# VH-VL binders against Netrin-A (NetA), part 12

Target 1, 267 residues: Netrin-A (NetA), of Drosophila melanogaster (Fruit fly) (q24567r46to312)
Amino acid sequence: EPRACIPDFVNAAYDAPVVASSTCGSSGAQRYCEYQDHERSCHTCDMTDPLRSFPARSLTDLNNSNNVTCWRSEPVTGSGDNVTLTLSLGKKFELTYVILQLCPHAPRPDSMVIYKSTDHGLSWQPFQFFSSQCRRLFGRPARQSTGRHNEHEARCSDVTRPLVSRIAFSTLEGRPSSRDLDSSPVLQDWVTATDIRVVFHRLQRPDPQALLSLEAGGATDLASGKYSVPLANGPAGNNIEANLGGDVATSGSGLHYAISDFSVGGR

## First folded at step 17 (VH-VL)

Design z3 (from y1 with heavy chain S104H)
Fold by ESMFold2, look of step 17:
Structure z3 (fold): chain C 267 residues (1-267), chain A 120 residues (1-120), chain B 107 residues (1-107)
Amino acid sequence: as target 1 above (267 residues)
Amino acid sequence: EVQLVQSGAEVKKPGESLKISCKGSGYSFTNYWIGWVRQMPGKGLEWMGIIYPGNSDTRYSPSFQGQVTISADKSISTAYLQWSSLKASDTAMYFCARRDYPGHYYMDVWGQGTLVTVSS
Amino acid sequence: EIVMTQSPATLSVSPGERATLSCRASQSVSTQLAWFQQKPGQAPRLLIYGASTRATGIPARFSGSGSGTEFTLTISSLQPEDFAVYYCQQYYNWPYTFGQGTKVDIK
């Protein structure tokens, strides 16, 4: 039981500046695709058209279930850079969570890193790794908790819950001294940040049946080509995870990152 | 208007000490990183270090660690670059620059430069 | 330390022509890349930030592109006042670093 009352955490990210390295439609109209129920649906983004815009400010604005706003990256091409979101909180906060809410029907990230800064964005350290391949991509074992000798170190969480529409990091979960945070200078420093940076490395491979719908019912130009799945080239690549044994093309897949809310619990 | 105004040119001999200044005006001095950039004669720009005056957090580029001291006096909105013992190789132009925050982290305001000449 | 490498070292072009300057980073800097112009005896002047966003007051003939490790500054129609040295600088992580510069000179 708690011995003293503590203040409620607030969403420190609300209305905070966020910068995305990639936004759909920033260089003219682009096509993006969503995947649901073994089906693919494609649409157009264009930053010059307010009704087809998916800007970074959508990450930290006020949303509701009837008026969801999204940021969307440009479609991935396999040879591009990682996609990065950078959030400035403006001051030091003690953080309890970082949550990224996926847009409806959005392709899911497979591999990503959350970084933090305590020096107003000057320098950055890992905060949390996420991947289905923690050891292969990040050189770290998948772990849910830590011991007392390394409780201020970033962990890698195995993405084994494909039905969850959000990516959530609890800053104190599985850390032994969290039960008495007031007595742990190490964990007090661990939860402190002024800025958050998210680096997306890889998308989850879409359901094979949904991807193949491209050839069965897509636009005429989509059905007339043969495409290949790119291979990942180290942690700097922004590729989808490939099926090396298949001939399924992904260049016209329209896969992209799509996030409706970037929430940070802080005080 | 946001401005950084640097102290005037200096002519010194090897072994002498020197402290040059960069005064900020038109903004909240304690809320922005301010840094120093060296340009040796005929050479490019190189970062020396940077300070956050609000808490005196100071960082140096590796090649300048231990070579200079960066400090600030927030009561007069002034950052400093200081040598305890100048060398002839310290002859250069020195610029201060402010880093924007929040949202973007680029250097948005520059001082006019201070020429330091070190010779016998 | 992230090493920034510019090419070419010197670019000779005629007024009215297109100039293309390259900057390469030793590791990804995302889009946290700035371009500066410097004329003799002057402080650096910010041209582009965020890899592609023109700073206030910068003419439309200046444009930037790139992300990750490869970046380009383009001057679409070179003017007499554009003959200067150009530097790229990453601000992705401390220590911040400059490229060595590209001098744009009259052909």
Scores: ipSAE 0.850, ipTM 0.929, lowest interface PAE 0.6, mean pLDDT 85
Fold by ESMFold2 at other seeds, last read:
Structure z3 (fold): chain C 267 residues (1-267), chain A 120 residues (1-120), chain B 107 residues (1-107)
Amino acid sequence: as target 1 above (267 residues)
Amino acid sequence: EVQLVQSGAEVKKPGESLKISCKGSGYSFTNYWIGWVRQMPGKGLEWMGIIYPGNSDTRYSPSFQGQVTISADKSISTAYLQWSSLKASDTAMYFCARRDYPGHYYMDVWGQGTLVTVSS
Amino acid sequence: EIVMTQSPATLSVSPGERATLSCRASQSVSTQLAWFQQKPGQAPRLLIYGASTRATGIPARFSGSGSGTEFTLTISSLQPEDFAVYYCQQYYNWPYTFGQGTKVDIK
């Protein structure tokens, strides 16, 4: 029957509301830092100054290569909570991808979780895990595929060293029935969402050469469990987080999450 | 502009049934979660459950599962809370509340409350 | 599921003084936390959402802070109309839950 036209896939996140749990400069001027060519460069954010503000609305607005707009979190410290982005799509979409585009020179997230809701943000289920320590942080093996019995399950990917400036989740990749989605109610439910929530747990450690420019507060932040640790070169090694000491007033790594685009392919 | 208006106070005996109402106005009733909160005399607020009238999706807090029924009639923009057999411990003030969406998920509009008294 | 614990149970404060109320979650609720004021015989009134954002029409003397598991409501200069019970509520994930309440009494 000629019941419905299925619309083309679109960026369902375009102009959708996004709420960030942390935004640089929201409580007054703050220092934030980036690494470029192994050199640390620090700047000031302040939400009261349009030239130095990095609000959440930058995640879902128009971006182009000549005018990249960024959301930036407050600097990551050992005493802080995880950083969360919550996106309301407003209605049900069948999703094909979720992409977070990093800002230029931004530190890369190491450990994070994408959640979805199908009930307009009332309840949330895992959609994708990312970590260099999937088992330790999320209790899940690092896997790139599911079996036919568990095609509806979130998996954890070890994509901590990609060469591109984005974090991408393809909703159907590695799922056996994806080639015949129209005949799989399980995968149709799997790709359906009304809302997306991203929780950032850890930043990736800066390059070794860039670490030489850190102050004492920055060393404390790196030990706090908010940054990945180097894995041991063998089965005897351990990546234990440690608290190396207290904070100082203007010290700290200044490193933070910085995202220019939060894209969601859906129909 | 957006309002939730609840039905009036009730005095009942144990074992009786009861259905109280919460009528929404000034907004699209089927597009928002609406829920019920209990406050027993001298006690704090407790979530009971919540319904999405557009598809009747209904969720209960664990301690209220099977104790009450939440429903809605979208043709008259009204949500309901009902008991098949009241107990004296159901004596309380009952509030309805709407959850905002999209963008935010907090309870933005509250009904005035319905006092239910159950005594023999 | 997520247990919200408020302290103190009762806070005695003189008008014009500062009141500080605490709320703790059993697990992270990010900044998805609201504060409500309730006066006797009335419905709860939203004061703060998103842990720190004042709702429309709420006086500047009310401020909220916190993220994750620890949250604070501050009333910088108490007015006579501020003596009430205050509740925190998480809306991070269903079931939503309230704290037990903090009663702010005149001293």
Scores: ipSAE 0.843, ipTM 0.927, lowest interface PAE 0.6, mean pLDDT 85
Fold by ESMFold2, last read:
Structure z3 (fold): chain C 267 residues (1-267), chain A 120 residues (1-120), chain B 107 residues (1-107)
Amino acid sequence: as target 1 above (267 residues)
Amino acid sequence: EVQLVQSGAEVKKPGESLKISCKGSGYSFTNYWIGWVRQMPGKGLEWMGIIYPGNSDTRYSPSFQGQVTISADKSISTAYLQWSSLKASDTAMYFCARRDYPGHYYMDVWGQGTLVTVSS
Amino acid sequence: EIVMTQSPATLSVSPGERATLSCRASQSVSTQLAWFQQKPGQAPRLLIYGASTRATGIPARFSGSGSGTEFTLTISSLQPEDFAVYYCQQYYNWPYTFGQGTKVDIK
């Protein structure tokens, strides 16, 4: 039987509007921290200084290894909200992937949800869950595939062991009818979106070697629940202890979300 | 430049039907959600429902589902709010509003309001 | 449905003084929160979107802050034309919802 020819997918996110709920330095100079070679190093962000700004537009611009641009959230706090990224594609696309590239040496997310909209951002449905605790946080087992009757359902992927610099979601992988997309209305609806929203719930716990380089406040962050402990009345949130600094804000751990590229393969 | 112009005030009796309008100009009418907000006398604002004229996708707030009909005629860039049988409790000011897109999702343009009075 | 709760219901403030209005959401709305001003017989006027961004043409005395479930609108030096009712509205997910309003009266 004839198959429809499908043109190559493009990065539908390139130059698309993206809004972040939190950006480092938006309310004046702030301290943020990274891990490099198992050591913690801290720096200053300030949105009024182009040399130290990390705006959301960096998520959808051109990047390369010699000129990496980053969006960075404000350092996460125990009382703070989840951090969100909202991307408007502007029209309907059939999506094959959603990829978030971490900035070099960035703290790593642990728990997050990708949502999609098919109605120009009016309403949203889960597209993919990621967590080291899929069952506890999202009520879903960690799975790599679906059955024949639930090909249109979001899965949860366990990220407990990866040594990778990006978070990737393949929209059709592990779905039984994916090899015959043209003949599956269910999967055609599944891959269709006009907007993508990413909600970051909490960061990964640093590995043991990186913990040896923590400064004052880093041990407090581990007790604050910013890593794996859930919040009482909802999904686990980001919690960190903060130090009160002088003219440059100083946070305990300084940990934050940092993404250099937000890519969406679409038609 | 972008404008929403609503139809004039209405005085009606209970049981009568009514259709009020909101005409959009200065933008691509079919590419934006447009919705209706009720304000009863002395009360706050409440969402009724919203329509995407390009495909007629229509959503209602729960308390208004089945109580009113929202529609659009894209050939004349006009959205409508309609009652089949008015009640005295429908006495209110009704606003239309456009939702911005892409990039942002807030209400960026409002109509001037249509006062509907329903009394015996 | 996300319930938006404003406080206080009425705020009496003298001209030139600061007014602080609060808005609470029943669940997180991220920063997808707008503030509107409304005077009698008029349509709502957008003041703030994205919780903290002033709309075009809005004076600098209006500022917004907050994220998640707790939001504030501050008018740093109240002017005579600022006596009105103020509404917050979430646009994070349909159905969109307003707070019940805060009336700012002259003391």
Scores: ipSAE 0.852, ipTM 0.930, lowest interface PAE 0.6, mean pLDDT 85

Design z3 (from y1 with heavy chain S104H)
Fold by ESMFold2, fold request of step 23:
Structure z3 (fold): chain C 267 residues (1-267), chain A 120 residues (1-120), chain B 107 residues (1-107)
Amino acid sequence: as target 1 above (267 residues)
Amino acid sequence: EVQLVQSGAEVKKPGESLKISCKGSGYSFTNYWIGWVRQMPGKGLEWMGIIYPGNSDTRYSPSFQGQVTISADKSISTAYLQWSSLKASDTAMYFCARRDYPGHYYMDVWGQGTLVTVSS
Amino acid sequence: EIVMTQSPATLSVSPGERATLSCRASQSVSTQLAWFQQKPGQAPRLLIYGASTRATGIPARFSGSGSGTEFTLTISSLQPEDFAVYYCQQYYNWPYTFGQGTKVDIK
């Protein structure tokens, strides 16, 4: 059956307000680090210096492959909170995708949750989970599809090895009634949102060669549960994380979240 | 300028009904959450509930569900808090507040407060 | 619901001294935490939002910090007009909740 005329798809996130819970350099100059070809490279961020600032506005501006702009969080530490991005779309949209484009050489997230609001940011519900350990961290199986009776539920996607530099959620993929959205009130409600919130829980662990360049503070952060760990192959699998005594250093590993684009396809 | 102006102080007896008001001006009334906060004498601030006048979506804090009614009349840009039967324990200062949107979600504008006294 | 707990209940401080107020959440509220000042008979006055951003017109002696479950309001050099009750409030998820307040008194 021919579909009714519907407004065209747009990037609903373009120029929309985004608030980050953590931005590198917001409290003065900070050190942050990246790993390229197994080598650690550290730099300085400072929100008072336009040439070294990585503000949340970079998430919703126009990207140019020649002049990529980045938002960067403060370095992840064992004592820190999860990192949150909150995007206000301003009105109801029917969403087709949410995409987070990683900055060049950025450390990759391992575990994160996308939430949505339909009430202008008053209350929030899960929209999508991502993790290499969906069951352990979020209590959900890793799934690429839903059944007919749970099309309105968030699922968890395994992200052990994305081949691309982005994290993508297609709101309708794997949902049986998506073939006829106009006849599915359940999926129409499912794709509707006024706001998107992304909560980053864990970074992917650096490879072993990169670990040789870490300071003691960085080693403590990696043990803190803020990074993915190898799964146990038997009873003597992953050990209980051990912390070094007291504060080792404020610098830590220098690893952080870095995103160049936050795109939301909507109508 | 964005303002919230509340109705005047009330002196009531237990069992009486009451409806107090909060009039918004200087902004699009239907596009912002507006809520009510109670402060009992000598006590702290408590959220009671909140309403989105554009569609009348109304939410209550658990302690106040079924205890009061929050409503709005968008034709006169006014939110209301009402009791069907007042109790002495309803003696308090009541504030309305607007929640900012989009971008931020904090309460950016407050009414001046309405003192409600319930005594027999 | 998210419980906000403030400490101390009362803080006695002399003018010109530094005051440090604490607010703790029962679960993470990210940085969606506001601080309010209230004097008797008046509406709350917004001081800090986003855990650390001063509201318009708020003097630089007020600063906020924290994320997740632990937050701090600092008044670096108390003035006579700063003696009041201070509340934290999370706005991360409904229902929104206040802490019970910290009264800052003249020592």
Scores: ipSAE 0.854, ipTM 0.929, lowest interface PAE 0.6, mean pLDDT 85

## First folded at step 19 (VH-VL)

Design d3 (from z3 with heavy chain N55E)
Fold by ESMFold2 at other seeds, fold request of step 23:
Structure d3 (fold): chain C 267 residues (1-267), chain A 120 residues (1-120), chain B 107 residues (1-107)
Amino acid sequence: as target 1 above (267 residues)
Amino acid sequence: EVQLVQSGAEVKKPGESLKISCKGSGYSFTNYWIGWVRQMPGKGLEWMGIIYPGESDTRYSPSFQGQVTISADKSISTAYLQWSSLKASDTAMYFCARRDYPGHYYMDVWGQGTLVTVSS
Amino acid sequence: EIVMTQSPATLSVSPGERATLSCRASQSVSTQLAWFQQKPGQAPRLLIYGASTRATGIPARFSGSGSGTEFTLTISSLQPEDFAVYYCQQYYNWPYTFGQGTKVDIK
């Protein structure tokens, strides 16, 4: 096995250009919220203030545990568009994984699609679906493997409640020909990409205890199609409504997408 | 610095063939999509097709598939738009444009345009 | 194919006034939308990319907004040189498509 001729696997996303369709604070100071334990905490983002700025470049920079950098979208509202990340790798890579690391205490995504391009971002095809409702939202069963006939098809993974704060897609897992990749033109084409696009559709609702502190505007956001888990119906399960007759308004939920690292393993 | 320079105006008769050119300079020609946009007299802009010269990958908008040929010569950094048999309805201004990459996917550089007139 | 529809077809405004142009996509194009200005006999000129980012050298009176299917180009204080035809173009997925154009005329 010649060392000089075979490229090593690398994080192809490191310092690669990435564009986000939504960034917190890009339209002036905005409120965003996080959930930890049973408590919601809200803060301010503002793109003009470096200490409160969460730009897309944070997705592909070098992070460490002492100074985690985050990209944050604008708060998700019922009327808003889906949030998109687009990553240009610059050349063809054979990919082994795509990983999105959530920021500390970030709201969790529920439904999203990873797309790939093999033509330098001209056209796009599905690479992986994620959802707690794979069949209803994407028309696909939740699966961990394929048969030999459909190794080139995107699968849908049912989101679970794991302890790990990342979303990971292994390009070859569960595909019968993966062990003899060199003899599978179909699978070689499957792992090849020049660009990755992530489309976030729905957030997972927070823990029911965290919802007890939610303002009425935030309850409206949670009832929209942008969230997967319904509001809790226990003793405090009623939504807190805005004062409809008063002159005081409350803001939305403040929930948003927050990612600290967008990693793509390939060669 | 980056430029797209198109061939000159053409006056042709129906049934004649034609090949117009778009020469790129100031950049790595083989690493960018470059394409053609038609504008009929008094009408809007419409995409015809696009080529990635480094891989000879050519794509057409559906209404132009089979109607024209897009090609490139990497050795002289030139893209081409060809008709085998012109029609009067091919009378239009034709622009070439380069698509930016990586990071962005918008058209960042345009040629000056080539006026093609097809009349009997 | 993603259809881009612009409105109005013609917009008559006085110099110094605000012009507002609309562009609708038949399906979401995220923020992968550009605005171009074109004057007779000239190539299109890029004004806005990414729905809201001004291209290099474009005056601050041009601003863009929107995401998904609805987009707006605003010219806050129209100058005499701004009377032209304006096109939106999506670059979210091939084939790329233009809107039909909005002509901005002197009122």
Scores: ipSAE 0.845, ipTM 0.925, lowest interface PAE 0.7, mean pLDDT 85
Fold by ESMFold2 at other seeds, look of step 22:
Structure d3 (fold): chain C 267 residues (1-267), chain A 120 residues (1-120), chain B 107 residues (1-107)
Amino acid sequence: as target 1 above (267 residues)
Amino acid sequence: EVQLVQSGAEVKKPGESLKISCKGSGYSFTNYWIGWVRQMPGKGLEWMGIIYPGESDTRYSPSFQGQVTISADKSISTAYLQWSSLKASDTAMYFCARRDYPGHYYMDVWGQGTLVTVSS
Amino acid sequence: EIVMTQSPATLSVSPGERATLSCRASQSVSTQLAWFQQKPGQAPRLLIYGASTRATGIPARFSGSGSGTEFTLTISSLQPEDFAVYYCQQYYNWPYTFGQGTKVDIK
């Protein structure tokens, strides 16, 4: 009996160039901090020391739980720019997923945007928004699906729960015409990309116990809006940033973005 | 050796047409954006537009939209900048430049420039 | 369109001294920023890309820094051949744009 070939997907990001706007230790040794089993742990990064370097090339190499390689940004501060990762696929792919795997003990991003390019990195359009505050930060409702009129539009998802070890975007899930992609030019264009850009806006605030272990200056950084707090469960709940003002101020918290794998499923 | 070689200087009168060229060599011409930058006498650099010859995808900076035509002939690895009717204000030096890809997106190779003089 | 603004317009510096050039973007361009040197009648010469990475063959006296909207080009110990006009250019999103230039003159 004749059978149609089912196309295989590959990790289009493997060995693809990735450029990070911020890498820990790029300007000399510096301190970074992370959670480790609900307690604070701080270390030193230095790009000139191979034992303490966390370069962007770690994002697209082969990783496993016994040989994890990480990219780490510089610590997040209220005065700093957003952190950007830019991945060049080299040609057009039809994408099925974009996945960012967090490093062990890494603080989780709260708010970020995935952009795509179809013109080899010349221009960029939103692909997916993530935030605990989709409406307030990105002007978009939190949604898991689209209707037929807007199935080619970026959505905003709340994937900031502390139990999630990766951030995943499925390009076709919840899009009605995906059931017959070959007959949908609009959705074929939607999944097509030559480049991916990730912009990190905010980290998820550490839980209260871990926060007590951070430097005293962590309260200042949290008040700057570079962190968000998880919301309590509720039917129409929203993640609301807490005001952490006060007279106590010290050095920054040392928290940063840390990603071990940047995977892109495509064909 | 990656090179961009531009056509020679031009002296023209207002109302005349002109097409200047930028020939790429030492690389796969169809796989890179190549664009045009204007520099008026004594002034700074300004982007005019850019083309991806492999897909004939052409983009213009807003102030140049409709003012010039950018094109390419991939069979001879050549990009073009053309005017249908020159104005005296088109007097300038014109550079072509290639954009790097993949990895980084900066302009990595420049042509030597083509001086265009338009006078009554 | 992202507007790039350079300051100062002209910088007078003695040879052997340090020069600091500024470039501001109207919105974040991340680190997708390049610095070029240009002498009269010549094409621009790439000095720095990615805000801080020296291009091949560029002397170590040239360094760049910044991210987002504020960028700096520093030339330590100016040499006679460094007197030129310097441009920043963002390549974060089309249309690409240049700053208006900073002329570095002999004091």
Scores: ipSAE 0.854, ipTM 0.929, lowest interface PAE 0.7, mean pLDDT 84
Fold by ESMFold2, fold request of step 23:
Structure d3 (fold): chain C 267 residues (1-267), chain A 120 residues (1-120), chain B 107 residues (1-107)
Amino acid sequence: as target 1 above (267 residues)
Amino acid sequence: EVQLVQSGAEVKKPGESLKISCKGSGYSFTNYWIGWVRQMPGKGLEWMGIIYPGESDTRYSPSFQGQVTISADKSISTAYLQWSSLKASDTAMYFCARRDYPGHYYMDVWGQGTLVTVSS
Amino acid sequence: EIVMTQSPATLSVSPGERATLSCRASQSVSTQLAWFQQKPGQAPRLLIYGASTRATGIPARFSGSGSGTEFTLTISSLQPEDFAVYYCQQYYNWPYTFGQGTKVDIK
């Protein structure tokens, strides 16, 4: 039979519901920090204050051409759960891309997984892995070559190679049958989704030089990690700390996930 | 309003067949997962299976695969739970429930329950 | 299959006091966790979804917290109508699973 009219490609995520497992300020005022160009800048989030709130709806809201709007997670601790974003598209789309735009000066994710559902969020399969340690964390080689046998499989990309301001997954890139999608039931199924779930596993550690700027006027042997200095007038809860034999740079850093746009190209 | 109305209580003997129903109203029946939950006398809740009527997509929990049949009739907005040969151990309360979508995936609407008694 | 474990099995409290119920998942379910109240012969009633969001019509004395594998339901000032069995349920992955229940009895 003749093809039906094909709808224009759209951002299928526009105005779609997004649920975040963690949002900065949801349990009262919290301190978060950004690390850019060897500088640290810390601020306060609070969901009860509209000027300091960073809700999940900022991920899919398109009416902000003047200022970037952000979703921000709570600061990450070493014992906390992974942070999850779940997006319901509401119907089946054939997807061409999934893009997460980082907020300005946001800490970079190191390891994360994009999952998809084709059954309206009942079951989930991996869609794309990102990590600087693809083999160790996800059991997959970085930048695996794709032939016709495995063109329907999720791959892992080294996050240190993507663009600094965004994390992008092109669903058909490098997949041989993509040149004639109409003749590939396998790739038609591969690109089909009703829901997208992003699971963040690990943030990149901040620039060591930016952490050194937090010394309260005193010198310390950062290599040892045995001592910490409190922030002179900083908010409670996000101090740099040390332990005997531990890493100084991973505790009290104010690191968090911050995304300004969750875009999904589809038809 | 959104409602799920289940068929009435059943008293059966082992080996008999049975089909109980759950009729949805007040919403687009074909666009939501609807499932079945068993509660044996004095016991907790356990998922049996779930169906998406618009695509006839049916899933079962592992312990119920092959033991019951879940189906739906879209023309009358009704889901079914069916046994080909009842056992005494099938004596239980059975609930249907609708899963919310999009946005959230929790069970937002429940039927009133159907008591099935199977005795020799 | 994700196993949900509730504790305690039975909780005896006096009216007006605080009740705290625990639910643990065998692996992370993010915040896709619901709490239900059930009285004999009745369908479960949704109290909390998303680990911490009260369903419509649920009194403010019910609150939920947690993420990942550890979750808590708190009833801040227990009323006579709150004596029931409470179930947690994950809806992160199919098959969905319930905890075994916590019965809240009057002390």
Scores: ipSAE 0.826, ipTM 0.914, lowest interface PAE 0.7, mean pLDDT 84

